# Designs tried in a protein design chat: VH-VL binders against Protein BCP1 (BCP1). Part 10

Target 1, 247 residues: Protein BCP1 (BCP1), of Saccharomyces cerevisiae (q06338)
Amino acid sequence: ENEEEQNGEEEIVNIDFDFFGGNPEVDFHALKNLLRQLFGPQESTRIQLSSLADLILGSPTTTIKTDGKESDPYCFLSFVDFKANHLSDYVKYLQKVDMRLSTFFKTMIDSGNKNCALVLSERLINMPPEVVPPLYKITLEDVATALGDDKHYDFYIIVTRKYEVNFDTDDDTDSGKRNKNKDERSKKRVKADEVDYFHEEDRFFEKYAKIHFESEAKKGVISSYMILDHEGLVKSIDELETEISTW

## First folded at step 4 (VH-VL)

Design t22 (framework fv_cixutumumab)
Fold by ESMFold2-Fast, scan of step 4:
Structure t22 (fold): chain C 247 residues (1-247), chain A 123 residues (1-123), chain B 108 residues (1-108)
Amino acid sequence: as target 1 above (247 residues)
Amino acid sequence: EVQLVQSGAEVKKPGSSVKVSCKASGGTFSDYAISWVRQAPGQGLEWMGGIIPIFGTANYAQKFQGRVTITADKSTSTAYMELSSLRSEDTAVYYCARESTYYFDSSGYLDVWGKGTTVTVSS
Amino acid sequence: SSELTQDPAVSVALGQTVRITCQGDSLRDYYATWYQQKPGQAPILVIYGKNNRPSGIPDRFSGSSSGNTASLTITGAQAEDEADYYCNSRDSSGYHVVFGGGTKLTVL
């Protein structure tokens, strides 16, 4: 996290993006930073990010870079196999997020023929959403190669975050104490309750999600978890691609 | 808005089984989990287990493992709780309740409750 | 033994403020949910999440938490608030729901 060091991100809009497979020799530290961004400061302390970065680098993973294969990634997408990693720290974290997740995972473990992928994706804030459909297409092709003969996962667990558009730092300080006065709560309710997405694809993932969980806002940031089936994931990306073509 | 309608009171003999139903009305059945909570006369609330209908999988409290079975029929929007090998100590009001999907950091919040089904186990 | 501890009884004078407490290690990770139960009735949800009230719950009810402790506060208690109050959360495994033992509130 380097909020004071953000001025370089505007350079991305003037550069061609290249897609690469995950590189365990160069990507580890950049992935940890992107994971810390994805989960936010509170949730990231509950996860062993180094172990998760290792899981990502051992899984079908695509990165986006601007200065060749040995440079730092600006974006990644990974499909981590649930059954192969069901004893991992990250799965233990997910099981404690919500009872519906632990019940779902039990269903997967008890099933002889079903499996899910743990989807992890994050990018720098000025990355264009136009990179997202090809990112998913390439990574899903790598999944099919890994699983064999055009196979795919039955389900996908997506973790993401979104934000309150009209977030007030003072209001968050008060909500951290859990006791807001009546006037402050009234003003907050009168405001539109507007939220927006860091990732444009999440609008479509929410539309096709079979299950969707959110945290309460913490400093204006909301953690969001979704379970999609394969058809829903494909439709989400197709609709995103269609919308992007109208921009 | 969803309402949960439970089946009527039951009187059972020790060693038998009871099956209580819980029908969702006025809302989407598959978009939430259904929990079963019991309360013996003069005692507190006790969670027995829950089911997520879309997955068809139930979780049970350890105390009830092997005796309770929770199922759901999506076509009729009805959840069931079957308790076997009944004892006099199983005499209680049995509630079904809906778990909301809104906030994952609010553990086990049950926003809509059935009115309860009284089960009496007597010889 | 229960994983969530509540005092069995508490009293408050009409119009005064009362705080009902729930304690357990799972509350470090999860918000407590609070329910009101009146004699012969099913429980009703009164507070969920950090401090949310369902429609129809008076604004005199509020929730708070710190560390392993969660509290339900009733500011300006009314006679109709006399009831049993239950908290719930997850067990130590994070997989199952557990209830506190309940607190009987008497409004004097």
Scores: ipSAE 0.056, ipTM 0.598, lowest interface PAE 7.0, mean pLDDT 83

Design t23 (framework fv_cixutumumab)
Fold by ESMFold2-Fast, scan of step 4:
Structure t23 (fold): chain C 247 residues (1-247), chain A 123 residues (1-123), chain B 108 residues (1-108)
Amino acid sequence: as target 1 above (247 residues)
Amino acid sequence: EVQLVQSGAEVKKPGSSVKVSCKASGGTFSDYAISWVRQAPGQGLEWMGGIIPIFGTANYAQKFQGRVTITADKSTSTAYMELSSLRSEDTAVYYCARHETGYYDSGSYMDVWGKGTTVTVSS
Amino acid sequence: SSELTQDPAVSVALGQTVRITCQGDSLRSYYATWYQQKPGQAPILVIYGKNNRPSGIPDRFSGSSSGNTASLTITGAQAEDEADYYCNSRDSSGYHVVFGGGTKLTVL
């Protein structure tokens, strides 16, 4: 009997998507909400999301909207320059995550000829993954324009999340308890270590990552951290585009 | 199971250099960070630096910058620490250790340690 | 190490509880990691993060932190717990590792 929710999902799938640059006058609060979704409730409290939204709006950024340039974005992708923002709250957060990130960042700071982007991307759950390859292509073109001479970053830091398929979130709410028997049956047929992706592109990012590590699962959600070089990023997006063409 | 196997004891003269090796076996090598930690007789642990083998990039403690070179050879899963201009104060046991998959807010935590290489600087 | 301070020695009676402390401003930002070292041996990781034990470490070992102080607690100390205990963390820049001076635990 949830006809309104079903109609809402169909409306998102059947709406025309348009690509826009970041709009500081309109996008701030929507970006902050998407960042809270990206990091989840626990990790979001460890990051100054308002400061991060400001970094995004000052960086090469593409948003996807359905109701024109003045509406709220459903999706964004941003490449935040590491060296220009190495004293930011977000970089301080990443340094705390793992010594490999802090060691890598130190080498980037000490290097005169290597550069690195902090990649931030999130979309509403019902967004079609078909928007992802053009999103990356447009934003990388904007990076090339900003850096000059078809330049790109040498490395990309990607932070994302995965989930445990067998995690019982219904224990957190009374409304979910009616389905406990079905959830228990599903869990018995799925390994405790079975995981899946919120973002389809992450399967390919993980494949081509030079470094990949994950947090401990918290309420069935795992934070995933990756360092890719430019070739790996491009290959990831190309393979995603190829897979989408088979759908 | 991952193990770090270090080269044997060295006796060196003041002013010379020493190169200690650390070979990883039984697991992945290139995408972990490897630290070098020394301990003078009867003294505490002292971090010298670390390397990420896949990038070949090393980070050094301020005290050792200019005297320590940390390198890695991915084909042999071996990390190296070379200390130059040796002094008697460099007499110590030198450990290599693997940085475990990180945890938020942790300092560098090292789950697997080599057994140590004794370096004696005398005469 | 000048950034993290440990008492050089502590003693505990067999079966009793002991707390070993590590103090420094970096501990406001990073959890301390604790290592056990016995004479002639390499250090062994005993606690990392807020209060995580590697497999094989007895549950009598626990970690805690408050402000600029981290503590390793051993409840029901055993003879084999006699060792040197080191904490480590990161320096204020977050780029380097620093160790405490170590605490020699004697089990009476």
Scores: ipSAE 0.328, ipTM 0.694, lowest interface PAE 4.6, mean pLDDT 85

Design t6 (framework fv_cixutumumab)
Fold by ESMFold2-Fast, scan of step 4:
Structure t6 (fold): chain C 247 residues (1-247), chain A 123 residues (1-123), chain B 108 residues (1-108)
Amino acid sequence: as target 1 above (247 residues)
Amino acid sequence: EVQLVQSGAEVKKPGSSVKVSCKASGGTFSSYAISWVRQAPGQGLEWMGGIIPIFGTANYAQKFQGRVTITADKSTSTAYMELSSLRSEDTAVYYCAREETYGYDSGSYMDVWGKGTTVTVSS
Amino acid sequence: SSELTQDPAVSVALGQTVRITCQGDSLRSYYATWYQQKPGQAPILVIYGKNNRPSGIPDRFSGSSSGNTASLTITGAQAEDEADYYCNSRDSSGYHVVFGGGTKLTVL
């Protein structure tokens, strides 16, 4: 067989996927939609998404598109500088999510030489994970350019989402549908429902996270928050790239 | 499960410093926040600052900024609070407490407390 | 002085209901947490979040919040409820923890 030939079912092809910087003329609406997807319906109401989209467009940001720089992005990754934006609505949201984020942010503010990035990333569900390592590498190069030669953030605040594998998405409400026998049976079970990742990179981010916490599931979706140091972020992406190479 | 065990009472002279320890036993230490709260005789609770041991950097209340140093040793699961330039008004019971967050809008809450260390500053 | 204000003392008759209040602008943004402290003891957590009780705290303790005011209610006060009660919250910056001045509850 010819190694260059594709069998159509085993090959993951990202033909015509191109990487672009944030485009304020085009990307604003699409970024808001991706942010709404990332945070979900309830968390989205706690964040001024328009302001957050503006922060993204003013920060090192990479988008992935198929039809040139004037088309809608299918994916984005952004590193929003914490110190430059510590009075932002998004930082206020994070302080209210968990007090450890508030404590951590204050230590960054009090530090003369340390800083963190607020990491925001989301993509359409059908995007291939093969785009992720180059996405992070390109955006980290842009961070180094913005901060100066060979500079990077000390820490990264990652917000993401996960899902319950066996959640019934056709259920409209919990009110009045539960019965005592179902609840009693559920209480006797010792195994939690299985959880899986929308973003495969998150499995590695969790492995290297210094702090990781999650919300309770809402309609089968869990919000996940992590703090990684730079070494942990780099190792996560390297391990993802290695795993992808074995596929 | 988690217990916080504090060092014993101390008597100090004005102008000296005191270092109080807080050892966590049973459960995780490094990724939780540990706060220091003091209480002068007949007075209320006063938050001094906190640390997340895995990061090694502390957050201080404005009143204590420059006089208090909070540190942690992950290998011994121990947090420390050192207060310098002691005055008679620093006579108090000093507590360490573990901080958690229940959910959005909950702020922080302190679910596990040490039994307190009495520090007396006398001439 | 405190960013959160509590009345210094309140009394309740045995078996009656008492409400202890805490006021401050940060309570518009954060739920108050409540602690009970008995003489010679460390504080214990009694209410956190909107109205959650830790394991071991009797159901006669409840919390509520409205605007800049949070309240701890003890329904059917018992003799063992005699103690100092403290609220806490974050300050307006979200970076610091602040405590109320404390309320001494006397059960008559």
Scores: ipSAE 0.607, ipTM 0.808, lowest interface PAE 2.1, mean pLDDT 86

Design t8 (framework fv_cixutumumab)
Fold by ESMFold2-Fast, scan of step 4:
Structure t8 (fold): chain C 247 residues (1-247), chain A 123 residues (1-123), chain B 108 residues (1-108)
Amino acid sequence: as target 1 above (247 residues)
Amino acid sequence: EVQLVQSGAEVKKPGSSVKVSCKASGGTFSSYAISWVRQAPGQGLEWMGGIIPIFGTANYAQKFQGRVTITADKSTSTAYMELSSLRSEDTAVYYCAREETYDWGSGSYMDVWGKGTTVTVSS
Amino acid sequence: SSELTQDPAVSVALGQTVRITCQGDSLRSYYATWYQQKPGQAPILVIYGKNNRPSGIPDRFSGSSSGNTASLTITGAQAEDEADYYCNSRDSSGYHVVFGGGTKLTVL
């Protein structure tokens, strides 16, 4: 890809970002690409991404674009209703990720009064975090419209990823002629002393999560899963907005 | 290695109430369901209800609806079962147990049990 | 014992195989779970799902299910296996837990 020669990294803040509702006629392929980024190449093969993109486009969803409503989105956020979609392929995937998720989903199904949203969000890596608070505010307004006046979900399931700062990406050993895991005490991969976030908002979501668990690192990437209640979600967004105001 | 520690034995008069506690130690408490199961002398196991502390949702067996209240205090990792309007047939050992689901509620199982609290109801 | 039925008693000779059964319509939809209880003790989990054993449960214990029936099999019964065995499952709504009446196993 080619950048205009006089456009440096300092000019990213000069780009005009516009917010749009999810558009099934335009957004499908870009959403699939963002979902592959969110889940990574290995996990993406375990998820029916086309079905998930359709699910997103049928749900309260906001996209961010720079070249009008007919262009490809740089970012999306979606709240997928769990009870309405509990038989979906994506939910079947999530139930197999961890027993805490399957236990939680069972309690939501058993409850007459409680429901949760499956939160899916991703953006191109160099997008500014300043877009995040308005993204959540707009999409939560759409949720309130869909559920009825002043209504919201009781809980939110956020799926995201982190990375190991010091991970060595040089995988020169083609195949283990010896079982490296023969001795369980042996380290499988170089562990970083430091883990960092792809998305700044995840620091606040993690802080207010009622349940938070992570996968083992796979090539320096860690999958992270969080369950927040509505108060925790709102506090996370408010604290992010406050921190951004100091920049 | 979660263990569940229950409150001590109680002797109650008919018409009174009893509140039994179940404190979790040595592991994760709030993200699992806690079930209450009773057993009258020489009788079988009978499920009364359960709660998921982190979500605040309680569910009761039909026989006990209106008489049983199950609550949880996350700050002390303690679940409670209160049974009101006690009758002599409520004399039993009351157990708490940690419950987990599998395959989307295709089943559930109780893997950790408290040692039981004996409640005797007599005049 | 309303929704899940178990025979109240069964006997097995030392070293022989015994099968304990649990029957109910909810077992067409939900797997049974099996517990062992010795006098004066809390129940312990023995089998969950179709045939999963928790750590510490001997391999002589196995589970099976077909239609409205679930079974716990002990192959090569030992003296310490003498106990009451309970099955449980979800009721037809999936919202409530129900226990079988229990089976007293005597090892001769």
Scores: ipSAE 0.005, ipTM 0.459, lowest interface PAE 10.4, mean pLDDT 82

Design t9 (framework fv_cixutumumab)
Fold by ESMFold2-Fast, scan of step 4:
Structure t9 (fold): chain C 247 residues (1-247), chain A 123 residues (1-123), chain B 108 residues (1-108)
Amino acid sequence: as target 1 above (247 residues)
Amino acid sequence: EVQLVQSGAEVKKPGSSVKVSCKASGGTFSDYAISWVRQAPGQGLEWMGGIIPIFGTANYAQKFQGRVTITADKSTSTAYMELSSLRSEDTAVYYCARGETYYYDSSGYMDVWGKGTTVTVSS
Amino acid sequence: SSELTQDPAVSVALGQTVRITCQGDSLRSYYATWYQQKPGQAPILVIYGKNNRPSGIPDRFSGSSSGNTASLTITGAQAEDEADYYCNSRDSSGYHVVFGGGTKLTVL
């Protein structure tokens, strides 16, 4: 009988979504919450999230909202300039993640003509994936405006999350689903039934990544790190858009 | 199952250079860091530097900067370490090793090691 | 001087437990990795990522870490465990690898 009270799942799909630039007066706390979701409770304690939210709001950023520019965002995408922020807490965090990231950053620092963007994106679970291609296209246009006509970053560092399919949350189990029974040294996970994506675009980012590595699973959630060049990023979004058109 | 096959022993004069090779056999090293580690007679292990073949980028321990060059040829799955201005204290066994990092706080551990190349520097 | 410090030598009686220690400030940020080296041979990875064992390494080998200290423990030492043991980790910059000085284990 109390079944009539729902979370408006079907209604939210029919609400008009609008795209906005980052709003420092309104978006700060919502961005911190989305960042905490992106990194998870354990990794979030290793990052100064308030400083990261400030970096986002000072960078090319697009948000998606349903109730005008002064409402809370459901989604964001940001390209944070690496060289301008190479002494930031977030870069220090990334340097500790993996030797390949710190070596890559050293290469960017030593380069006079190459740079990379730190890509940060997260959205509420019920957001339709159809918003993703326009989100990236709009934000990349803003990057081109900020850097000068026809300019873009050479590389993009994408941090995201994945989950173990059918992760056993039973405290008493010794099942093969538990992290201790997995080969965490595996270069990649190849079976779709073992790992799945929170963000559909990540399937294509992985396909075009020059570097891809993953963290140890924590409560069934895996942190995933990728480095793409500009061509790879564009191809990923184009292929996602093509797949969506076949739905 | 990857094995790292190193070039043979060398005897060099002081002031010369030596170039040691390390070839992946039964697989590839391109997705991993390749490190060079040396060990003088009766002494411990000493990291000289490493390369990430995917990027072609190398980094070196401060002690060896300016004297060591590490390169990789992805087409032959071969890494090289060249040490110049050789001195008697460079007499050592030189190992290549594959680095594997997948976790936050990773130490940059080395899971596969070559058998070593003996380099003797004498007049 | 080494950024990672190990005692030069340790001994253990056959079947007893021994603990080999590695100490350095970088261990507050990065895990230690442990290698076994026998005379005339290349090092072999025995423990990585705090307490993970590669395939083929006996379960008597375990790792632990707290603060600036990492330890390799061998429970029920066997004669074949007699070897030199090295730890390594990243330096404080995160760009370089450093090794401890090594510990010679003698099984009595």
Scores: ipSAE 0.007, ipTM 0.518, lowest interface PAE 10.3, mean pLDDT 82

